# VHH binders against E3 ubiquitin-protein ligase MYLIP-A (mylipa): the designs that were tried, part 7

Target 1, 279 residues: E3 ubiquitin-protein ligase MYLIP-A (mylipa), of Danio rerio (Zebrafish) (Brachydanio rerio) (q6tem9r1to279)
Amino acid sequence: MLCHVTRPDAVVMEIEVDAKANGEDCLNKVCRKLGIIEVDYFGLQFSGSKGENLWLNLRNRISQQMDNLTPCRLRLRVKFFVEPHLILQEQTRHLFFMHVKEDLHRGHLRMCSEQAQELSALLAQAEFGDYNQNTAKYWYTELCGSEPNQTTINSIIAKHKALEGLSQASVEYQALQLVSSLEHYGVEWHWARDAEAQRLAIGVGPEGIAICRDDFSLVNRISYPIIQIATQSGKSVYLTVTKESSDSVVLLFKLISNRAASGLYRAITETHAFYRCDT
Below, E stands for the ipSAE of ESMFold2; O stands for the ipSAE of OpenDDE; V2 stands for 0.75 times the mean of E and O plus 0.25 times the DockQ between their complexes.

## First folded at step 1 (VHH)

Design b06 (framework vhh_7ubx_2)
Fold by ESMFold2-Fast, scan of step 1:
Structure b06 (fold): chain B 279 residues (1-279), chain A 123 residues (1-123)
Amino acid sequence: as target 1 above (279 residues)
Amino acid sequence: QVQLVESGGGLVQPGGSLRLSCAASGFTFSSYAMTWVRQAPGKGPEWIATITSGGSTMRDDSTKGRFTISRDNAKNTLYLQMTSLKPEDTALYYCAREPSLYDLFTQSGFDYRGPGTQVTVSS
């Protein structure tokens, strides 16, 4: 079976796997070709028929999860974000950096203007090297979503000049340190509805899950230790959580499809297992 | 400065059609997923449809087949085509920018949605 796996840098890899191969077989082959030993941080994503962005279940056969189109289209993405100092391989850090760069390019990261300017300088140093007035016109972007004015550009230039002589690996590390300081570093977002059909954004992160309304305001934060049971049935995910006085409450989340619900359920259980021990 | 401005609402007879528009500015429109939401008097907000940056759509089953979401990245504009309108569709319709992984909490205290455009289906 031929799989086209898109890397974070948009390069497509051709990966041949057995027709009965599971997702883990494909991920391991991708990581071997890239020289990555730290496989546990990564996963493979694909697009569902209803526009869902889904993680491939690594234990199950690829052919049972996808639409049987040839070649199968997968994306190599960082699934579990960790602080840069915990990443042992430079190549692994590079892929984390490329993931962050893609998120910035798609407007998926927001931060204060000072941090955005610092990150812009780090990205310029990583891609183009030392500041050079002759080429600087093509290097800078404004991460706050507005076209950069001359004052902003001058600030980015000053920061870029301060990075003179630093290697690509060094500035990529600094960029990851900056991004890892953001409040929701490592949080994965899922769209759902509650029992009253009100739209919710569910953030699955290292410390627990965040429940937000459709106006993007935080409703509740549920740490993993208070989750007694998580179950999935059809399009619904159920969490039984401990409230004050040892009372239990069941929370219901309805998603757009069975695969989306399975995805949220797996995100909760797999993220909990990765960052914290069960029990 | 993120701004979203809806237009195209008004009074319509049952069975009629309307096309709503949302003009976006202050951000890279083509990089964000966009959503239509409605809120009837005395009710909570109800999600209608989302269109991703790549053009994929997700729609609520109750309005699926009558409402179509689309976008024009060259004009920084989001659309909602509504057909076979019913009195139950009477609501304030507003567009919203889908939050990115870091947007939901890094710029707290401000809704990334427009003021809305009123749709009234009656008589």
Scores: ipSAE 0.000, ipTM 0.141, lowest interface PAE 15.7, mean pLDDT 78

Design b07 (framework vhh_7qbe_3)
Fold by ESMFold2-Fast, scan of step 1:
Structure b07 (fold): chain B 279 residues (1-279), chain A 121 residues (1-121)
Amino acid sequence: as target 1 above (279 residues)
Amino acid sequence: QLQLVESGGGLVQAGGSLRLSCTASGRTYGMGWFRQGPGKEREFVASISGSGGSTYYADSVKGRFTISRDNAKNTLYLQMNSLKSEDTAVYYCAASPTYLDFLSPDEYDYWGKGTRVTVSS
């Protein structure tokens, strides 16, 4: 079967796999062609019929998870974000950087103005190299999402000039270091409703789960150690968590589809397993 | 400064349809539509993430309005179906400089001048 796999840098790869292939067969073939040994950080996404962004279950056959469309359309994405020093291959760091760069341009990351200015300088150095007065204005205007004032531009220019001589790999590493310090680094968001049908945004991240209102204001944080059990049934996900003292409570999240509920359940269980401390 | 220009407003019969467009002078991230009816305060209509993967709608328009975007053209759209007299308002396009996939209406920094929609009964 033919799969079109879009990389974080928007390049599309044609991947042929057996008709009975599991998701992991496709992911391994993609990573092999890219020279990536660190497969565990990556996953394959596809779009559900209701516009959901869904992770392919790597243990199950691809043909049983997607509508019977050829070619099957997948996106190679970073599924588990880690601190840059834990990434061994330059190619892996490069793909993390491209994922982060796309998320930044799409408004998926929030940061203070100083961090945004520093990141803008690092992004410019990575893409265009050393500061050049004839082209710099276009780089900064595009990266900031709005036309920055002259004070902001001058600050970014000073930061970009300070990076003179640094390689693409070096500044990509520094950019990942900066982004890894942000509150929502590596957080995956899911829309749900609580037991009273109130709309919620559920963030699944390295340290736990964030429960936010529909305006994205934080309600609760649930660290993985206090989750006693997670279950999924139909469109619902249930979390039994330890409360203050010896009390426990059950939280209910209802999602738009069975696939979305399975997705949230797997995000919670797989993310917990990935980031679990071994000591 | 980022500039937003709305178009597509006009007079339409109840039950009819209109499509509004908003063109930005540069790249945008989270975007939304707001409206202000006669004698009312400005209210939220719909929002869309930078990627277009997440959308949020006010209860009064769910199932009737669809928000979408074309990032290659720096353009935001609002498809309005089954229009009611209560939908009569000036519609405003709004943009956030940067934001997470799920937008809060309170985070918009840039606004257009508006386009008028009148629904006759």
Scores: ipSAE 0.000, ipTM 0.120, lowest interface PAE 16.1, mean pLDDT 80

Design b08 (framework vhh_7sr4_2; at its last look DockQ between E and O 0.01; V2 from the best seeds 0.00; counts 0 for: pae O 14.8 > 2, unsure alone 57.2 < 65, grease 29.6 > 24.2, SAP .716 > .668, placed apart)
Fold by ESMFold2, look of step 2:
Structure b08 (fold): chain B 279 residues (1-279), chain A 122 residues (1-122)
Amino acid sequence: as target 1 above (279 residues)
Amino acid sequence: EVKLVESGGGLVQPGGSLRLSCAASGSIFSINAMGWYRQTPGKQRDLVADISSGGSTKYGDSVKGRFTISRDNTKNTVYLQMNSLKPEDTAVYYCAKDLYDFWSGESPYDYWGQGTQVTVSS
C-alpha cells in the first residue's frame, strides 16, 4: 500500500506499508526516514469525506479509517507541542518550526510589533541566511496585521544583520522560543457550538482547554486537573468539570459530525494523558 | 460570517487568458492567507495558488509560470491571472480562506465560495 505523506513544509514523501498496517507503522517509517526518534510528538492527518481534518488513529488499521487507499494521502503534523528546550533533536525542532511557520503563514498566531520585527528577522535568516537586500523577504504583516513603515523595515534589516553567521538550526530554535511565549502556542482548535447553538472555538493545548467565541475572545479556561470526565455521544462531547464552589458542571459541545466529535474527545483525553507522562 | 464570491470564469481557447476574482465579505482576519483551488470531476480539490496577507505566494507545479495570484487587502479581494491556458486547466475554481483549517468542527465549506467554471476547449 502506497502512502503520500506531506510534510509541514509541503514536501511529499512516498511511504510503502503493508496492506494491513496500522497508523503507527506508517508514522514510524516516516520518522525513520526523517531521522526522528522523538516520534511521540507527531501524528498523521487525513481529510474526511465532509472535509474534516482528522488524526489517523495510530492503533487502528489505515484501511479501516480512510476512503481512498490508492494512494493514501496523509499529512505529517506535530500533535503534541512542548517547550522548545525539552526537544532533544535538532530535526524534531526543525519539524516543529516548519509546523509553526505554516501556522504563521496562515495567520493563526498574532504578536505585537516588537515581537513581529524580531521574528521577521529570524525567519529571514532561517530561510535565506545572512542579510542580502536582493534575497531577504520579510514576514511582518502576517505576524501583526499591520503594514510596516520604513522605520519598521529598517529595524528588521538591522536585526537580520545582527544575526549574521548564525546557523539555520540556531535561529529556528530562537524563533521557536519566541513563538512558544505566545498565548496560543501548541493549541489545536476545534469548531463547535454550545447548547444554545452559539459558535465556539475550542482550543486544546498544553495548558488545558480554551473556550472562545468565533472572534477568539475568551469565554472560559479549563485546566486539566479540574476535568473529571470527558465523554462523547454522537456529535456531542460532554465535559464534566469541577466548579470553584466544588460542585460539578457539565459542558456540552456539539460538532459537525461524529468523527469531528470523536476528534475533540480524543484531543482532550490524549493531550491530558500526554502531559502527565514525562516528555 | 465570511462569504466568498468568485467571478471571471468562462470558456476560452487553448493559449488564452482569464482573470478570476474573489471578493470576500464579512469577518476576515487580516493576517489570514487566501487561496485558489480547482476541482475536476471525480477528483478532490487541488491547490492552484495561495497568498499570505503579506503577499508571499505558493503555486501548484502544473501552473507555475502561467498563473499569478495577487491580493488587495484594502478591497478584500484575491485575484488569479491565468495565462497560456491548457485543456487540463478545465475545472471549477474555488476561492478559499486559509489553506489550513482548524482541527475539525465545521465544514470546510464555511470558508469556500460556490466556485466558477473555467473551460478550455480541447
Scores: ipSAE 0.013, ipTM 0.518, lowest interface PAE 7.8, mean pLDDT 83
Fold by ESMFold2-Fast, scan of step 1:
Formats: sequence, structure tokens, C-alpha cells
Structure b08 (fold): chain B 279 residues (1-279), chain A 122 residues (1-122)
Amino acid sequence: as target 1 above (279 residues)
Amino acid sequence: EVKLVESGGGLVQPGGSLRLSCAASGSIFSINAMGWYRQTPGKQRDLVADISSGGSTKYGDSVKGRFTISRDNTKNTVYLQMNSLKPEDTAVYYCAKDLYDFWSGESPYDYWGQGTQVTVSS
């Protein structure tokens, strides 16, 4: 069967796999064609029938997971984010950079004004090269709030000029170093509701789980050491958390579908397992 | 620590019936999905039946219509009623919980019972 795999840079790859192929078979073919050895950082996403953004289970047959196989539409995405110095291949760093650029556009990463100015200069150098007065004014608006003032623009221009002569690879590395220091670097977001049906954004990250309101303002942070167990049943995900000396509390997250709940459960358990070995 | 204890296995003639029980302790039973799996020599473990916390059930193709899974949340027990047993149903039957333990980092499939032998022979 034919799979259309969209890369983080929006290029679509055509990948032929056996009709009985597992998700891992497809991911390995994609990575092989891209020259990527560091397969463990990546996964394949697809869309569920209720608009869910789901990770393909790599151990199971593709045909058992997806409703539409003509063609099989997948997205190559970074599943596990690490600090850039741990990434060995330039191509891997480039795909991390493209994924991070999408996250910035979606507003999932927040930073102070100084960091936003530095990042704006790095993004401009990566995309457009050396500073050019004829085109530069337009580039800096998106990361500096709704309307950057002239002082802010002049600061970004100075920072961009200072990057003169640096390669795309060098500035992408520097951009990844900057964003890897941010609070929500590597955090995957899931929409859910609590026991009182309040809409929440659940962030699954290397250190734990962030519970936020729908505007991403933090309500609570649950580090992995205080979580005892996780389980999924139907549309619900349950976490048993240590609250006080002898007591535990069960947290309930209700999602739009069984697939979405399974997705959150797998995000939590697979993320904990991945980073537990490295931290 | 989660502990699962299976019982009810044994030797029966073809066409006979058995009821397997799995008693669970050390976890929040009522919110966990529970399943029965079986393994024959030279084969992988196969799903026999599973049941969600709300009572929704799934069955393996070879047992559909012959086996029934049920649960009693008050007793923290899941049951497998096996009717019209065939020689090919001979296997070790395992009870499992879908649960992840953060302290040990163990996956859902690490929470298996000890197993109970079912032998269907004339």
C-alpha cells in the first residue's frame, strides 16, 4: 500500500509498504530515505475520524489503526525532544528546527522579549540569510507581540546583522539551543475535560504533566515522581497521584474519543519511559 | 504492588465448560480495563477477551460466541466463562491489567497473573 508521508518542511514523500506492514516498517523506510539513523526521536502522526491528532502505534499493523488507506496519509514528526548537542546528524537537527518553528507559530512556546528578539534574528538568518534593508522590516513582526515598536525592530536588526556570514545549519543549532531552555520545549498538548467538564490543555513533557486552561495558563504541574499509576478506560485517562502523607488522589481527564484517550495515555507512558532512561 | 491470581483451570473433555476467575489486589480495579490472554507452545500470547471499566467487551475470532467475559467490581474479580471447549483451546490462560507503574517504569503488559492451565482432551 502507498503511504503519503508529509515531512515537517511540508514536503510529501511517497512510501510503498507491504499491506501487512507495522508502523515501524513505514517509519524505518522514511528515515532510510532521509538518511536518518536517529529513528528513536521520530514518529508518524495521522488524523482520527473526530479530528484527533494521533500517533501511529509502531508495533501494530498500519491497516488496523487507520480508517482511510487510499492513500494512507501520515505526518513525520518529532516525538521526543532532546537538547541539540545530543543530536548527531545535521538532517535530524534540521527536522527538529522545522518542528519547533511550527510550534512557535501555534503559540505553544512562550519567552521573554529579549529571547523573542534573539530568536527572531536567528529565524530571519536561517530563512533569508544575511540582513538586507530592502526586505528585513517585514520579517520581525510575528515573534515580538502584536506590533513591535521601532526600538524593538532596531534591536532585532542589530542582532541579525551580528549573525552575518553564519550558515543555516549554525543558526538552526543556535535557535534550538535557545528554545531548548524554554519551559514548554518538547511538550505535547492534548485537549481534555476535568471531572467538572472544564476544558483543559494537558501538556505532556520530559519532567511531567502540565494542566492548563484553554489559553495555556498553568493551573497545576504534576511531576512524574508524584504519579503512582496511570490507566485508560474508554474516553478517560486516570492518574493516581501522591497528595499528602498517606493519601492518594485520582485525577480524571475525559477526551473526545477512545482513540484520543489512548493517545494521551500513550503520550504520558511513552514520554515517561523515554526520559526516565536519559535523566 | 498489583497482584493478579487466576483460578478455575483444569482438564475437561471436548464440549465441556470451565469458568476462570482472576482476583486483583493492590490497584484501582474499577477504572482498569481487564483481559484474558492465552499462550500455546510455539505461539505468541493471543487476546481471548477484554472488558472495559464500563463493561464493553471484545473477543478473539476463535472464541467469539463460545466464551463470555464479565467483571464484578465489588469483588475486584474478572471472569471468563468458557463453553463448547475444543482441543485447540488447550493453553495457559493469563489475566492482565492495562496499567502503567511510574515507580518501576513497567508497561501495561508487565502486570500479568501467574496463569492457569486449561487442557481439553479425551
Scores: ipSAE 0.145, ipTM 0.577, lowest interface PAE 3.8, mean pLDDT 82
Fold by OpenDDE, look of step 2:
Structure b08 (fold): chain B 279 residues (1-279), chain A 122 residues (1-122)
Amino acid sequence: as target 1 above (279 residues)
Amino acid sequence: EVKLVESGGGLVQPGGSLRLSCAASGSIFSINAMGWYRQTPGKQRDLVADISSGGSTKYGDSVKGRFTISRDNTKNTVYLQMNSLKPEDTAVYYCAKDLYDFWSGESPYDYWGQGTQVTVSS
């Protein structure tokens, strides 16, 4: 079975696996090709029938999870973001960086102007090396969604010049440090609706669950310890949470598909296990 | 920490029935795949039955038709109804819970109970 695994930098890897191979087999091959030993940080995603991003269950056969296997199209992604200093391999860091860069391009990162300028400079140094008027590109527009003014551009240029001589690895590390300081670092977002059919962004991260409106304004934060039970039924995920009054409340999230609901459930459980449990 | 506590084991005569229960606690993992294994001294642990979150079941060949696995997600509990018990069913039965909700694959269970003794003897 041939799998096309797309990296965050849009490079497609052709991975041949057994017809009965599970997700882990494929991921291992991918990581091996990339020289990555720290496989636990990564996963493979695919698109559901409704366009939802779904994590491949690494323990299950690939052929049983995907309907269209000719070729099997997967995306290599960081599944569990950790602090940059915990990453041991340069190759691993690079993949983290690529993922972050991709998220930036997709408008998934939120940061202030100063951070955006710094990140732009770092990205430029990483991509193009030392400042060169002819080749330097800045990602400020992707960060802010608007064209920066000349003052901002000059600021970015100055910051880029200050990075003179730094290696790609060094600037990637710095970029990850910067990104890791952001509020939603390591948070995976799921779109859902509440009981009142309001659209919500459900963030699953190392600290717990963030419930946000569609504009990512915070509605509620749920730490893992106060979650009594997480369940999934159909397109719905239920969270039973302990209130301050010692009573319990059930939160309902309705997702676009059963698979999406399962995905949210798995995100909650796996993230909890990864960051909060010794597994 | 995830804890699995088995109950319902004991001594029963051949042809009798037992119902094992396993309650999971210490985790928010309420609907992950769960299963039962059994082991006799000096032998490998073998699958008795498992059930996915979606209700898909798998049984060991030796227990098909006699044992039924079920679950109550609201109680985070898995059950094993054991009918028509045979002496060869004598073993320590272990509850297992998976970190993942698997449909198929190798033994994916990450959490195990302490086990409960089932003895079938006349």
Scores: ipSAE 0.000, ipTM 0.201, lowest interface PAE 14.8, mean pLDDT 88
ESMFold2 (binder alone), look of step 2: mean pLDDT 74; pTM 0.744

Design b09 (framework vhh_7pa5_2)
Fold by ESMFold2-Fast, scan of step 1:
Structure b09 (fold): chain B 279 residues (1-279), chain A 124 residues (1-124)
Amino acid sequence: as target 1 above (279 residues)
Amino acid sequence: QVQLVESGGGMVQPGGSLRLSCAASGFTFSSYGMSWVRRAPGKGPEWVSTISWSGGSTSYADSVKGRFTISRDNAKNTLYLQMNSLKPEDTALYYCARESHYDILTGYSPFDYWGQGTQVTVSS
């Protein structure tokens, strides 16, 4: 079967895999073609029928997870974020950088205006090199969209000028250093509802799970050691957690679809397994 | 409907060998980790061995290390347990089990489906 795998830089790769291939077979083929040995940081995403962003289960057959659409459309994305100094390959670091750039371009990164401007300057240096007055006006319009704020642009220009002479590899590393300083670096967000149908944002990260209101204000934080068991049934994800009294309580999260619920469940289990091995 | 059917048990003398098989159906066998669990007369269940979905990783209980070998044939949807140098204390009903959800606290997957078991009796 033919898979079209879109890279973080928007280049589409054509990957032929066996009709019975698992997600891992496809990911390994993609990484081999890209020269990536550090496969464990990456995953493949696809879109559900209800607009969900879903991670392909690498252990299961691709054909069992997709709607048998041809070609199978997948996106190569960073699944597990680590500090930049832990990344051994320049190519791996480059793909982390491209993921961050894609998230910024799509408006998915949340940070203060000062950090956003600094990141924009680093992205400009990485893509276009040293600041050039004759061309810079075209870059920043593209990064900020059709309605650039002149004050914001002037701030980005000043920051970009300060990066003069730095290599692409150097500024990509600095961009990842900046992003790794953000509170929600490496956190994957899922929309859910509690037992009372209140909308929640569930953040799955290296240290545990953040339960937030729909404005991302923190309600509770659940560290992995207090989670006794995680299960998924239908559209629901259940977490059995240890209370202060050493008793157990079951938390219920209901998602938009069975696939979304499986996605949250796997995000929790796979994220815990990944970071338990590293730290 | 998930089904696991064990076979290959029987009576054997100490020092002998047996090969157990588990035929799986009703699910994508190659996507799940599989285990062998035994229950000796008058005792609770004891985990024996686990094999990952690909067969690339295996683990064994200390009591069987070096004597038992777990393997799988994903093309035939079959799990195996090769038991060598059998001892009287290996006498038990042996169950094939499918790993379910990941237990975050312990780092292990509990079992959601079990076969009916196959009896292994080691006696002179």
Scores: ipSAE 0.000, ipTM 0.140, lowest interface PAE 16.6, mean pLDDT 81

Design b10 (framework vhh_lunsekimig_d3)
Fold by ESMFold2-Fast, scan of step 1:
Structure b10 (fold): chain B 279 residues (1-279), chain A 122 residues (1-122)
Amino acid sequence: as target 1 above (279 residues)
Amino acid sequence: EVQLVESGGGVVQPGGSLRLSCAASGSIFSINALYWYRQAAGIERELIASITSGGSTNYVDSVKGRFTISRDNSENTMYLQMNSLRAEDTGLYYCAAEPTSWFTDLSEYDYWGQGTLVTVSS
C-alpha cells in the first residue's frame, strides 16, 4: 500500500509498505530513507474524523487504524523531545529543528517576543545564511508570514548579524537549545473536561503531567512515579494517583471522542515508558 | 475571544459550484488553524478540510480534487470552494478555529460558527 508521509519540512515522501504492515514498519522505512538511526524519538500522526491529531500505534497494522488507505496520509513528527546534547546524529537534530520551525509557523510555540526574534534570526541564518541587506526584508517577511514592524525587523537584523559565519548545524543546535529552555518544551497538550465539566488543558511531557485551566494557569503537577494506574474507557481517561500519604485520588478527564481519550491515555503511558527507558 | 460567521450556503444542482466563507473577528492572532466540518442528517459531524496559519491544507478523500480551502489573512476570512457538487455533499457546514496556544491538534475547538446549509438537489 502507498503511504504519503509528510516530513516536518512539508515535503511529502512516498513510502510503499506491505498491506499488512505495522506502523513501525512504515516509520522504520521513513527513517531509513532519511538516514535516521535514532528512530525512537519519532512517530507518525494521522487525522481523525473529528479533527483529532492522532498518533499511529506502531505495533498495530496501519490498515486497522485508518479509514483511508488510497493513499494512506501520515505526518512524521517528533514524539519524544530530549535536550539537544543527547541527540547523537546531526540529521536527527535537523529534523527536530524542522519540527520546531513548523510549530513556530503554525503558532504552536509559546515564547516572549525577544525569544521569538532570536529564533527568527536563527531560522534565517539556517535557511538563507549570513545577513544580506538586499534580501533580509523578504526573508523575515516570509518567515513571519507577514511584514513585521520596524522595531521587530531591527531586532532580528541585529541578532542575525551576530550569527555571521555560523554553519547550519551550529545555528540549528542553538535554536534547539533556545526551545529546550521554554517552559513547555516537549509537552503535548490535550483538551479535556473534569468531573464537573470544567475545561482543562492536560500537558503530557518528559517530567509528568501538567493539569491546567483553559488559560494554561497551572492547577496541579502529577509526576509519573505517583501515578498508580491509568485507564481509558470510552471518552474518559482515569488516573489514580498517590497523595502525600498512602491516600489515593482518582482524576477523571473527559475528551471529545473515544479516539482522543485513547490518544491521551497512550500519550501518558508511552511518554512515561520512553523517559524511564535506557534504550 | 474569536467569533466565526459562515455564509455562502444555498441550493445548487448536481455538478454545480458554491463558495462558502467564514469570517473571523475578535482575537484573530489566537488562531492556529481553521477547519470546515460537514454534518449530514443521520451522520456524525465530519472534518472535510483544514488550513493552518502557515497555509498547509488537508482534505478528506471524498472531497479531494473537488473542494479547495483557502485563507485571506488581510480580511480574516477562510473560504471553501466547492466544485462538482454531489447529492452526498448536502449538509450543514461549520467552520471552527483552533487557538494558537496548543502544541497539538488533539484539543477541542474553542470557536465554532453557527453553520450554513448546503443543499444539492435537482
Scores: ipSAE 0.000, ipTM 0.171, lowest interface PAE 14.9, mean pLDDT 79

Design b11 (framework vhh_brivekimig_d4)
Fold by ESMFold2-Fast, scan of step 1:
Structure b11 (fold): chain B 279 residues (1-279), chain A 124 residues (1-124)
Amino acid sequence: as target 1 above (279 residues)
Amino acid sequence: EVQLVESGGGVVQPGGSLRLSCAASGFTFDDYAMSWVRQAPGKGPEWVSSISWSGGSTLYADSVKGRFTISRDNSKNTLYLQMNSLRPEDTALYYCTKGGTPFEHLSRSEYDYSSQGTLVTVSS
């Protein structure tokens, strides 16, 4: 079967796999074609019938998970984020950088104005090279995705000038160092409702789970060690967590579909397993 | 050896459209920003447009903004320039360049390229 795999930079790769291929067969072929040996950080996503953004189960056959195989449409995405010093290959860091740029555009990474200005300068250096007064106004407006005031632009110019001579690889590394320090770095977001049908954003990250309102303001944090049991049934995910030494509380998250609930459940269990092993 | 082969030029009437292509080889295409520059008869080179290595960011000269669209297909190692609402003053030899900032596109000898360009003539 033919798979169209879209990279984080929007380039589409055509990957031919056997009709009985597992998800990992496709991922390994994609990574091999890209020269990536650090396969464990990556996964393949696809769209569900209700608009869900779902991770392909790499152990199972592709044809058993997707409704449309003509062609099989997949997205190569970073599944597990780590600090940039742990990444061995420039190509891997580059794909992390592309994923981070998309998250910034979508508002999934919160930062103060100082950090935003520094990141804008790093993005400008990575995309266009050294500061140039003849073109600088176009770079900052295109990369920021907004129209910053003149004080902000002047600050970005000063920071961009300070980066003179740095390579694309070097500034991408610095950008990843900056964003890896942010609260929501490496957090995967799932929309759900609680027992009272209130809409929540559930963030699954390296340290645990963040429960947020629909504007991403924090309600509660649940570290992995206090989760006694995690289960999925139908459209619901249940977490039994420790409150006191002898007490437990059951949290209910209801999602839009069985696939979405399975997705949240797998995100919780697979993220916990990944970061527990990557000590 | 870096090779850039432009195509798609021709004769068109004012208000018409043309799509230029630049086929790149001899380097890792998706690691570099790419640019279009043009040279009108009897004039020096003029930078037209640039696109980042990923295609995520684009820049345009004021004279072409809103009329021209730069794009790239990294899977095909090809750069494009879609030209709409063409004017007689767009008449020029168009050529693509590997990387650089817009100020570097004003000196052909500074570019890491090998190309002939493609001629665009806008006349009634």
Scores: ipSAE 0.000, ipTM 0.171, lowest interface PAE 18.6, mean pLDDT 81

Design b12 (framework vhh_7ubx_2)
Fold by ESMFold2-Fast, scan of step 1:
Structure b12 (fold): chain B 279 residues (1-279), chain A 123 residues (1-123)
Amino acid sequence: as target 1 above (279 residues)
Amino acid sequence: QVQLVESGGGLVQPGGSLRLSCAASGFTVSSNYMTWVRQAPGKGPEWIATIYSGGDTMRDDSTKGRFTISRDNAKNTLYLQMTSLKPEDTALYYCATSPDSMWDYLEGRFDYRGPGTQVTVSS
């Protein structure tokens, strides 16, 4: 069976696996080709028949999870985001950096002006090397999201010059340190509806779950330790959580399909397990 | 930023044919997954078909053989070709996009549907 696995840097890998291969077999083969031994941070995503973004269950056969296998289309994605000091391999950090860089290019990360300037300098050093007045100035205007004034450009130049001599690996590490401090670093978003059919954005992240309305206004943050029970039934996911006063409340999330609901449930339980075991 | 606008619906006799179009802006149909959904009077939404990046398709078994999903990448437009229409096919038809990034909400690229185009099958 031929799998087309798209990397975080948008490069497509062709991976041949047995027709009865499990998701883990494919992920391990991808990681072996990339020289990655820290497989646990990564997963494979695919699209469901209703356009859902789903994580492949690594213990189950690929053919039992996907509707289209000619070719099998998968995406290699970072599933569990951690601070860069916890990552042992430079290649693993590089793939984290490429994932974050794509998110930044799409305007998905929000940060203050000073952080944006510092990140601009780090990304410029990673891509162009030491400051060069002919090349770097053009690139700075792209990241800022608006036309920066001369004071902002001069600040970025000064920061870029201060990075002179640093390797790509070093500045990618520093960039990951900076973005790991930002809101929504490592958060995966799922669309759902509440009991009244109102649209919600559910963010599953390292510290817990963010419940937002469809305009991104925060309703609640739920840390993993206060989740008493998580269950899935059909298209619904239920969370029983403890309030500060020891009262319990039940939250209901309805998703577009049984697979989407299973996906959210697995994201919550697997991220909770990661938080409990690895942090 | 994602906007979808459907067209091509109308009144048609049983056994007739219609071609629905979905024009996309702020979103590239050839790079993403596109879906057709319908909602009949008094019923919930029903999935019809999805086209994946690269052109492969999945179709609901109840309409398989009568409906075909396709796209024109140059026109950034999704189509639903409907043949042998039945009164049971009367519904509001709309297209939807599925996000393919964990940050899609911040970009406004989520499961968004257009306003729909009405298809009425009657004599």
Scores: ipSAE 0.000, ipTM 0.118, lowest interface PAE 18.8, mean pLDDT 78

